# Ledger of designs, part 52: VH-VL binders against q9umr5

Target 1, 268 residues: q9umr5
Amino acid sequence: SYKPVIVVHGLFDSSYSFRHLLEYINETHPGTVVTVLDLFDGRESLRPLWEQVQGFREAVVPIMAKAPQGVHLICYSQGGLVCRALLSVMDDHNVDSFISLSSPQMGQYGDTDYLKWLFPTSMRSNLYRICYSPWGQEFSICNYWHDPHHDDLYLNASSFLALINGERDHPNATVWRKNFLRVGHLVLIGGPDDGVITPWQSSFFGFYDANETVLEMEEQLVYLRDSFGLKTLLARGAIVRCPMAGISHTAWHSNRTLYETCIEPWLS

## First folded at step 1 (VH-VL)

Design q4 (framework fv_nofazinlimab)
Fold by OpenDDE, second read of step 2:
Structure q4 (fold): chain C 268 residues (1-268), chain A 122 residues (1-122), chain B 112 residues (1-112)
Amino acid sequence: as target 1 above (268 residues)
Amino acid sequence: QVQLVQSGAEVKKPGSSVKVSCKASGGTFSNYAISWVRQAPGQGLEYLGYIIPIYGTANYNEKFKGRVTITADKSTSTAYMELSSLRSEDTAVYYCAREYRSSGWLPAFDIWGQGTMVTVSS
Amino acid sequence: DVVMTQSPLSLPVTLGQPASISCRSSQSLVHSDGNTYLYWFQQRPGQSPRRLIYKVSNRDSGVPDRFSGSGSGTDFTLKISRVEAEDVGVYYCMQGTYWPPTFGQGTKLEIK
């Protein structure tokens, strides 16, 4: 019997987007119970990420309770951050594979189509003025906006990413790290042709320095300090990096080759 | 010196609508959030909503959702608050206030307009 | 909505004497970003509100040092060390941590 799979969608997304993924799973792992959580769909995905975390937590708890052998999480785009936070706050989760599917795990700093839609007259370089405010933090996108040129504002104003990263000290950092480390495997998926996640290396915990040079995960302070357990996970062989070129952001959940190469191996 | 200058007093009948303007002078307006607050005679302050003019993003106090519309014209550095289905209880001085500065976040109401008296009477 | 409760609602004070206004919130005003978005406003008769204090204890430019804000969590205080005639008016606390922002009832400061 296969472990249940829980799917968390991304920004402006819904369960319908994952119809191909469901087909792939059903074909390759017959009998798998797949639950695509239809929460915070469409514009509701703009809600603060902590609100989303709470909602998704309420939804996954019953599923986990019925699966004592564990579950797998497939979390797409923004959903990957939601799931990471979820695993950080849950002291009793039983997630075997956490599959982060093209998620801005180290934040976003790019002028993308979805950003232009929400902020049509804004420049990437100026979004920090809005995002690092209490009102800006009412939008999910701002919760993981990571301006490399205003790191002080990010560290002090980010109500989500800075906290789950342990970049800002907080009373729950140790516990969250402990909780997150309960995961069996962290599968990081992304690629250079994504077109939305910026930089695309964010999906692998890479990110810009102050000069907008992309540094790898191992060069990040969160890794070096093991603030939320990346170093520990890597050391025990629990981190899988699966980059793939030629895949646009909206195709990560609908590409058969990607599924077979990066997702399927971890659904056992 | 940056100032918020509001439109003049209004007298309205019940059921009608009122639109109050708030113009920023002495500086740019686009990177600021403008909030609206009202104060009934002899009463306290009540928050209505805000807009970020550069994005046109507005959010409202749920109490007023459906009746209040906040807009902005970046070209004229003017924010607007429209309240519909007016009732006597809407009689108040309506204030616009700046919640944001371009150099960083200074959240709440560092600059206020002079207020606009809106009287709703039959 | 977060309820802000001020006390007293009326505050008669003798010139030169200190004054203290309490503001209590129905829940902690500590934001997830670590800041506490509690503000104090002064409204003189016939004027618009004026911000005196931001984030609990920071005075705005031009605000005399006789005004001070303090507190944490759910309990906050505005103090005037020596009340002057120009201090007459209504004082409001406001929380900006939670949506929507909410104000206290106001404290009317008068000279005896």
Scores: ipSAE 0.006, ipTM 0.463, lowest interface PAE 10.2, mean pLDDT 91
Fold by ESMFold2-Fast, scan of step 1:
Structure q4 (fold): chain C 268 residues (1-268), chain A 122 residues (1-122), chain B 112 residues (1-112)
Amino acid sequence: as target 1 above (268 residues)
Amino acid sequence: QVQLVQSGAEVKKPGSSVKVSCKASGGTFSNYAISWVRQAPGQGLEYLGYIIPIYGTANYNEKFKGRVTITADKSTSTAYMELSSLRSEDTAVYYCAREYRSSGWLPAFDIWGQGTMVTVSS
Amino acid sequence: DVVMTQSPLSLPVTLGQPASISCRSSQSLVHSDGNTYLYWFQQRPGQSPRRLIYKVSNRDSGVPDRFSGSGSGTDFTLKISRVEAEDVGVYYCMQGTYWPPTFGQGTKLEIK
């Protein structure tokens, strides 16, 4: 039998968005128990990420307990950051494949339609004024806003991403690294035509330097210092990179070719 | 110009709840964060919490968590503050105030409602 | 919570004379972005508070230039260069640097 699959949605999203993904899984792995978590749906997805992590953790505990052979996580967009934190805070998770669908793993910095909708008068160059305030850190999107021109503010003010990436010290860092390293496979999916995640290479732990030149994962201090285990996982052969062109941000969970190429092989 | 108009005065018994409204006009409601601040008779100002109506996001001062709920109805451009398990110490004027400005990060109550007197007496 | 302390609490002033109100915070209000989120509000009798000053020294639109704010770190001052009859009321400082926002006790300005 196939391991259960837990799906964690993204910003302004709900379980309905994954209907095609459920159909694909049922076709290729019939009998798989797939649970799409209906927590922090729609506007509630703007709640602080640590609050979302606590809620999702409470929901996944009984699912993991019922599956001694392990579970798979499929985590979309912002949901990929929730799953990153879940793997770190849970001392006893049994996750085999963590499949990250176009998630801003190193943060986000870009003028997108989503940002213009949320903050109509803001540009990427001045959003740091909102996001790195105490008020701004009550928004999930600001928890992973990473302005490469104000890296000192990001490191000091980010209550979530800087901590989970080990870019700022935290008392639990050693335990979080140990827990994260228990994952079987880290499957990273993303692509240049996403249109929302900026830079798109953030989905693969790449990010802008101060000149807005993208540096890939292996050039990041987080990787080089092995802050939460990326270098160890890569050496273990546990990181899978699956970039695909031609897919927009809202299509990662509804494209059959992407499913067959990047997701299906990691569902056991 | 934005205006915030609050509901009328309330007299409540200890242990009951009160729900105060704050209706915004003269601007796009989606661009406002609405905060609630109270003032006991002859006393200073105390912060309760806020809501960002377009996002549905609310947060509360720890002192009031569990007793205060702030909600918004975008269709009527109205925010609500509900306070439960009322005590005599909750007797105060309750104000709504706008925190979010389209010009960027300048929270802190640039426009205020007229206030709603809530009296808790037995 | 950050404690905001105002002095004096009662300020009787002769019409046309200057007035000064002090506000002290229990910790530095300088945010990591380099800005200081210190505000001053005026509350006239029977009215809602009105913001006069934001970020220490910036006057809101419509606020007379006789009002000025100054200070840094933990020590801030609101000055009125020539007190007018309409200035009667209670003045509050507020910090917005740390959650939750906190207010001073208020300074009641009266014409003597």
Scores: ipSAE 0.000, ipTM 0.378, lowest interface PAE 17.0, mean pLDDT 87

Design q5 (framework fv_nofazinlimab)
Fold by ESMFold2-Fast, scan of step 1:
Structure q5 (fold): chain C 268 residues (1-268), chain A 123 residues (1-123), chain B 112 residues (1-112)
Amino acid sequence: as target 1 above (268 residues)
Amino acid sequence: QVQLVQSGAEVKKPGSSVKVSCKASGGTFSNYAISWVRQAPGQGLEYLGYIIPIYGTANYNEKFKGRVTITADKSTSTAYMELSSLRSEDTAVYYCARVPYDFWSGKTYMDVWGQGTMVTVSS
Amino acid sequence: DVVMTQSPLSLPVTLGQPASISCRSSQSLVHSDGNTYLYWFQQRPGQSPRRLIYKVSNRDSGVPDRFSGSGSGTDFTLKISRVEAEDVGVYYCMQGTYWPPTFGQGTKLEIK
């Protein structure tokens, strides 16, 4: 039998977005119990990420408790950051495969229709003024806003991403690292035609330097310092990188070829 | 250009509740938070809480938690502050104020205020 | 809660003379984003408060040049270089760095 699968959606999203993903899983792994968490849907996805982590944590505990052989997580877009934090704050998680679908793991620095809708006068070059304020950190999208031209502000003001990445110290960092390292596989998925996640390499722990040149995961201080276990996981053979061209941001959970290539192999 | 207009004065008995409104005009209501502040006669200013209308998030000063409820109706661009279990010491002018997300200036707190609503609690 | 202490609480001033108001916080107001969320408000008799200064030293649009804010950490000052009749009212400092936002007791500026 197959391990249960828990699905966590993204910004302005809901469980309905995953109907095709559920069809694919049913076809290739019949009998899999799939739970799409229907929390923080639509505009509620704008609530602070630590609040979302608490709510999702309460929802996943009974699912994990019923599956002694482990569970898989499929976490889309912003949901991938929620799942990053879940794996760190839970002392007893039994996650085998953590599948991150085009999630901004090192942050976001790009103009999108979502940002223009929420902050109509904003530009990516000036959004740091809003996001790194106390009020800005009450919005999930600002919790992972990472302006490469204001790294000092990001490091000091980020209430979520800088902490979970170990870029700023936290009392729980040692425990969070130990917990995260319990994961069986970290499957990273993303691609150049996403159109929303900027830079797209953020889905693979790459990010802009101050000149907006992308440095890959192995060049990041987070990796080099092994702040939450990326270097250890890579050495263990536990990190899978699955880039795919030709897929837009809203299509990662509904593309059959993507599913067969990047997701299906990790759903034991 | 944004203007905040509050409801009229209220006289309430101890133990009752009051609901004060704050209607925004000009600008986009969902692009800023609304804070509530009160001032007892001859006294200073005291912060009650806020609401972020875009997703309905409200937060309260611990001193008033359990008695204050702040809500917003985006269709009418109106924020509400409801205070229950009224006591004589709740007699005050209640103000709403805007908290803009102004990326050009970095302003974060209370640049536009309503005219105030006098709430008198007396038996 | 962060305690904001103003001095003096009563400030009688002759027209045309300078005025200075001090504000002290019980802890540093530097936020983790590097900004200091210290504000000054003016409340004229019978009116709503009006923000004069944001982030320690920045004047709001329409605020006369005679008003200036300064300070850092825990000690802040509002100065009026030449008091005019329209400046009568109560002045409040406010911190927005820590939840909940807190105000000083207020300084009543009166013309002698």
Scores: ipSAE 0.006, ipTM 0.437, lowest interface PAE 12.1, mean pLDDT 88
Fold by OpenDDE, second read of step 2:
Structure q5 (fold): chain C 268 residues (1-268), chain A 123 residues (1-123), chain B 112 residues (1-112)
Amino acid sequence: as target 1 above (268 residues)
Amino acid sequence: QVQLVQSGAEVKKPGSSVKVSCKASGGTFSNYAISWVRQAPGQGLEYLGYIIPIYGTANYNEKFKGRVTITADKSTSTAYMELSSLRSEDTAVYYCARVPYDFWSGKTYMDVWGQGTMVTVSS
Amino acid sequence: DVVMTQSPLSLPVTLGQPASISCRSSQSLVHSDGNTYLYWFQQRPGQSPRRLIYKVSNRDSGVPDRFSGSGSGTDFTLKISRVEAEDVGVYYCMQGTYWPPTFGQGTKLEIK
């Protein structure tokens, strides 16, 4: 039988968004038990990511317990960060494939429609004033806001991304790295036509330098220092990069070609 | 000059609810968090929670076990604190206080206070 | 919750003389961001609390320079170099490093 699949949604999302994905999985892998977690849906997805991690952890633990052979995670957009953190804090997870579906894994620094909606009076260049304020980290989007022009503030104020990246020292860094490295495969999916994840290379752990030049994963300090295990995963062939053009952000979970090319091969 | 003006004194029966308002003037309401603190007669200060109006998110002291609800109306620059299941021990002056955010200053709790609202709970 | 302990609880002072209030926290108030979120508030009789000091040693605007805050880690002090009649009231320390913020018991300053 196929391993169970757990799906974690993104910002302002719900299980309904994954109806096509469920259909695809059912068609290609009949009998697969797929669980789309309806936690922190809609506006609740704005809750602090650590709170979300805790909630999702409570939900996945029973599923994992019933699947001793392992499970697969499909985590979309913001959900990809939630899942990465989840795998970092769980010392007993049994995740075979962690599929990061268009997730801002290295953070977000973009002026998108959803950002304008949330911050109608704020520009991208000024969002650091809010996100790195005393209460900014009570907002999920700020938990992975990564202003390349204010890296010091990011490192000091980020209560989520900087920690799971091991960019700021903390007592759990070694353990979290160990836990994360339990994953069988890390499948990174994203593309240049996403329109939301900015830069789109963030889905592959690429990101801006101080001049807003996009650097690749291998050029990132988190990789060079192997702070949470990227270098180790790459060395053992556990990282899969699957870029695809022509897909908008809201279509990653519904595109058949994308599914067949980037997702299906890892649902063993 | 920013001012916080609170609603008037309240007398309530045990088991009922009270809702205190805090209206801000002289500044941009959405750029501040609003905290609530209470003080029983002759006693010290106790932190209840805060709201960030721009986000609409609130955080509470768990001691109150969900009895406190803090809300805000950006259109009127008013924050509200509702306390339910009132008991005699809830008799206190309730204060709202402004908490500006500043990336330079970090957390700067409660630089401007309301005048306080006396809430008396008696049978 | 972090416990804040003030001493003394009652502080009778002669006009013109210095005063000192101690505040001790049950754990270090150094935040992971490197700041120490310790505050001092003054509450005059019949008035709302007023912030005097933020982050250990920074005076708010309008606060006389005769007020000073110091300390680190778990031990903090508010000093008044020359007590004046208007200084009568209750003084509170507060920590904002950990949730929820917590206050000391208060120190009642009176004139002898």
Scores: ipSAE 0.016, ipTM 0.518, lowest interface PAE 8.4, mean pLDDT 92

Design q6 (framework fv_nofazinlimab)
Fold by OpenDDE, second read of step 2:
Formats: structure tokens, C-alpha cells, sequence
Structure q6 (fold): chain C 268 residues (1-268), chain A 122 residues (1-122), chain B 112 residues (1-112)
């Protein structure tokens, strides 16, 4: 039988968005038990990511327990960060494939419609004043806001991304790295036509330098220092990068070609 | 002119709950944080928590976690503070205040309600 | 929680004379964003608090220029260059750098 699949949604999302994905999985892998977690849906997805991590953890633990052979995670957009954190804090997870579906894994620094309506009085260049303020980290988006022009503020104020990346020292860094490295495969999916994840290379652990030049994963300090295990995973062939053009952010979970090319191969 | 108008005085028994309202007018509501602060008779000010109506997210002073609930109705531009398991020490004037201006974070508590006296007595 | 300590707690002042209130925090109020979230409030008898100063030294609209705020780190001061009768009330400092926001004990300004 196929390993169970757990799906974690993104910002302002719900299980309904994954109806096509469920169809695809059912067609290509009949009998697969797929669970789309309806937690922190809609505006509730704005809650602090650590709170979300705890909620999702409680939901996945019983699923994992019933699947001794392992499970697969498909985590979309913001959900990809939640899942990475889950794998970092869980010392007993049994995830075979972690599929990060257009997730801002190295953070977000973009002026999108999502950000505009949430922060209508703020420009992209000024969001650091909000996100790194005393109250900013109470919102999920700010938990992974990564202003390349204010990296020191990010390192000091980010209560989520900086920690799971091991960019800021903390007592659990070694353990979290160990836990994350339990994953069988890390499948990174994204593309240049996403329109939301900015830069789109963030889905592949690429990101801006101080001059807003996009550097690749291998050029990032988190990789060079192997702070949470990227270098180790790459070395053992556990990282899969699957870029695809022509796909908007809201279509990653519904595109058949994308599914067949980037998702299906890892649901065995 | 921005105004915050709170509900009237309350007299409550120990163990009961009270819910105070704060209606905003004359300005934007959803994009600002509404904070709650109380002041016991003849005493200083104590922070309870806040809500950002546009997000519906609230946070609380740990001292009051489990007893205080802050909510907001964007359609009526009204914030609510509910305090449960009331005790005599909860006797105070409760204020709502407009918290942060989202873009600059300069306007902490720039406008205040008139206050709501809550008396807890047997 | 960050403790805010005001001094004096009682401040009798002669009309037309200057007044000064000190506020000390238990730790530096410089936030990682570079700002110092220190505020001063005035509460006249029977009224709600009114913000006078935000971020150490910025006066709110309508606040007379005889009010001024200064300080850095852990030490802050509110000054009134010439006290007027309408200045009677309790003054509070507040920090917003750390969660939760905390207030000083208040300084009661009275006319001699």
C-alpha cells in the first residue's frame, strides 16, 4: 500500500484548495490515504507560526503513529515553513518525502496583493518597521519576513525563520538539525512565474543579498554552515529541486503537469 | 475627530463575568490595534491586552491569560473586553485605547475611551 | 516584566516654575529596530489618560511646547518649562519596547 499523505495548506487557504491534488493522487496512487489538515484556515493562518506548528503537530502525531512505514508531507506556501518547523521539533517523525510546494523557505521580501491588503499603509521597503516591531511577530507573515536591507533586525527580531534556519543561536539548534535530517527527501518546488513568493528562488532556499541580487542555496550562510542540515541533505542526494515556469502561486496544487513531474514521483 | 466611546458602569459579583464595549468613530478602525488598560481606584495603570480588528488577532498580558478575552466587530467598529472569574481586585476603571498606527508604530495609545467603571463586590 | 520607576511620586510646584519627572526602566528600552518606545501620559483629575510624548521626545499634536521629553537607554525625563494650573494631574511613563507594556507608578503634580 502507499504511504499516507498529509497536506498542509498556505496563507488564507483551506482544504478545498486541494481538491484537484486529491483527485490526482487518487488516480495515480489508488488507495492512498490523504489527509488535508483544516487547521488555521482563512484569517486564522495569520496567527503566529509557532502556534500553528503546535496545532499541526497535534494533528499529525496520530497519523504518523498509525503509519509505521512512514508518511509523505505536501506543504503549500506558508505551510512549507510550518512543515519544516514540524520536522525540526519532532524527534520521532517518520516523514519520507517532504514536498515543499512553492514555499518561502528562505523568507519573503515582496510587495504582493497579500501584503498590500494586510498592510495597506505600508510599503514593502518599510514593512521591517512593522514586522520587526514589538508586535509584528504576532503575525505569521512577519515570522518569515526577511528584509535583506535590515538583516540585523531580522536576525534579532525574527522569532521563527531565523530560529529554524539556525541563523540565530539557540539551545535547540543541534537537536532541531538532527530531527530535520530524519527526512528521506526534501522536494523543493517553485518557479519564476509564481507572482507571490519573492524572490521565487526562496522556494529553493535562494534569497537576496544586500544588493538584492539573488544567491543560490549553496551560497547561503545556512547552507555553508549547515546550520539546519541543508548541506548534509544535499550531500546524501536527499534534496530534489523541481522548478517550473508558467505556474501562478494559486495553481501549484492544481496543475496536472506539475503534479506528474514534481509531486507524483515522490509519493511511492 | 477620533472618538472611543465605552459602555456604562458595571457592578458584578465575585466569580461572574463582565464584558465592556468600545466603539470607535471618526476614523479608521480595522487597521489599528485596540488596547485595554485598567486602573484601580487611586492606583496606576495596568495593561490587559490588544486586538487588531483587521486580523482578528489578540494578545494578552500573561497575568490575565485565561480570564480575559478581547474581540472585535469590524462591521460596527466595536471592540470588546470580557473578564471572567471576577474578584474584588478587578475593581477598576477599564479603558480602551487606540493602539498602533500600522505603518509607523508611532501612535501607541493616541486616543482613549472615557473609561468604564467595573465594581466587583459581594 | 520591565519595571518602570518614576520619581518623585508627588510633585508640588509653584505656578510658573519648571517641573521635572524622572522615569527609569529596569532594562534598556532600545528596541532592535533602533527605536525607543517610551511614552508619557497625562491624566487630569476625573479624566482619561492623554498621551503627551511618544518615542521619548516627540510631542503629540496639541501638546504645548512647554512639555518636553528626553532621555535614552534606561533613563528618561519629562520636563515642563513653566507649570500652569491646567497641568495638575498624574503623569505616567510607559514602555512599549517589551511585552507587555508597563507603566510607571505615576507622579502627582500639584500646585503649591
Amino acid sequence: as target 1 above (268 residues)
Amino acid sequence: QVQLVQSGAEVKKPGSSVKVSCKASGGTFSNYAISWVRQAPGQGLEYLGYIIPIYGTANYNEKFKGRVTITADKSTSTAYMELSSLRSEDTAVYYCARGLYSSSWEKYFDYWGQGTMVTVSS
Amino acid sequence: DVVMTQSPLSLPVTLGQPASISCRSSQSLVHSDGNTYLYWFQQRPGQSPRRLIYKVSNRDSGVPDRFSGSGSGTDFTLKISRVEAEDVGVYYCMQGTYWPPTFGQGTKLEIK
Scores: ipSAE 0.000, ipTM 0.470, lowest interface PAE 14.5, mean pLDDT 91
Fold by ESMFold2-Fast, scan of step 1:
Structure q6 (fold): chain C 268 residues (1-268), chain A 122 residues (1-122), chain B 112 residues (1-112)
Amino acid sequence: as target 1 above (268 residues)
Amino acid sequence: QVQLVQSGAEVKKPGSSVKVSCKASGGTFSNYAISWVRQAPGQGLEYLGYIIPIYGTANYNEKFKGRVTITADKSTSTAYMELSSLRSEDTAVYYCARGLYSSSWEKYFDYWGQGTMVTVSS
Amino acid sequence: DVVMTQSPLSLPVTLGQPASISCRSSQSLVHSDGNTYLYWFQQRPGQSPRRLIYKVSNRDSGVPDRFSGSGSGTDFTLKISRVEAEDVGVYYCMQGTYWPPTFGQGTKLEIK
């Protein structure tokens, strides 16, 4: 009797990382059909996010079709952005709960091992030179790079995040907003000890201003303009914010207390 | 063409610590999860834990939590397993084995290191 | 933890004859995704384990077709249709459905 759950992994990740999450779901909601999508695993997670969205879309269509009562999405890290786009481009999704596990919803501006591996001579202050080029936009991590000191370049060059967030105009924006608003619950999870997502409040649609002061979701233009439906969802009571301290980036899917507090209630 | 090469045999005193290395080659080290499994002489296999080098995340079998630490050095494509507070029953061959990020669970333990004998004796 | 029980523990076989090893789990290994994460490994004397079978019945590349895996739920079997000299060693089943991964106690295959 539980709705099926679809899991979308993050950067340099695969279904292997979700063993604990699957155990927790089986313990609390026995009989739940959980599908962890094994697409764009490992290095393939670096492919442009729009390419990943198309591949994941093909995989989720038959799952949603078999579950007329609806499905739940659990989307981790970069995977949360894939799920954001899926909910916008799919005219007929039947997602009830969209659970975003520490995803950089307003973008990333921080030095991490992933960026140093890909661009070893770059610093976060200089990465905009690479990411906001056509070549850089061929890498998923650059698709959500959001330099608060070069916001004009981000708005003009981002081929993915600026469009999905409605920060830049797109001919499909009205349809994408309508589609996204069909979601039952938007469950946002993240925390100050993540260590990778920078600023961590990006998981809650907060982000740096030009002085690197974090402005929360309600102060963002995308919220104030209701560009893709955040203000409407919040007014409807459909946004759940579940911050938790003491959890590192790779532990969101393997912490029992986090699961019981932030995820379990939304898997009905 | 993936291969895992481990450090040489160790003899340790009770109460000390041992650190075994596992150097990966063939493909990007950061794309692999590295697991650790041990085998006492004449006994079966016992799982210790794993690390995903790109994330820096490690998970441990509850039996060994507090005594085992698994780390990785991406610059040398090497994973390490350190076991502290050694007892005679920790005498075993310690193996590293690959998990792969690019596949579902069918890639679980598809490549193994040659093993490192750790002997704990006074 | 899931307990994996193998039988027999000692398996003397004649060259060219078939051999069969049983593995039983303390609970069903069927994952919620519909797959069964049951694996078989071979360990020859003085060597590291080598994976033979993944997800119950799939042979790894380079594994001879005389090896086959079967089973469902809690009961699994590894069969060798014609035992050869190089098959001497210990065979282990492993479950990967539940954390932590657990192994059977091993079956020692010997030529008689």
Scores: ipSAE 0.006, ipTM 0.395, lowest interface PAE 15.1, mean pLDDT 86

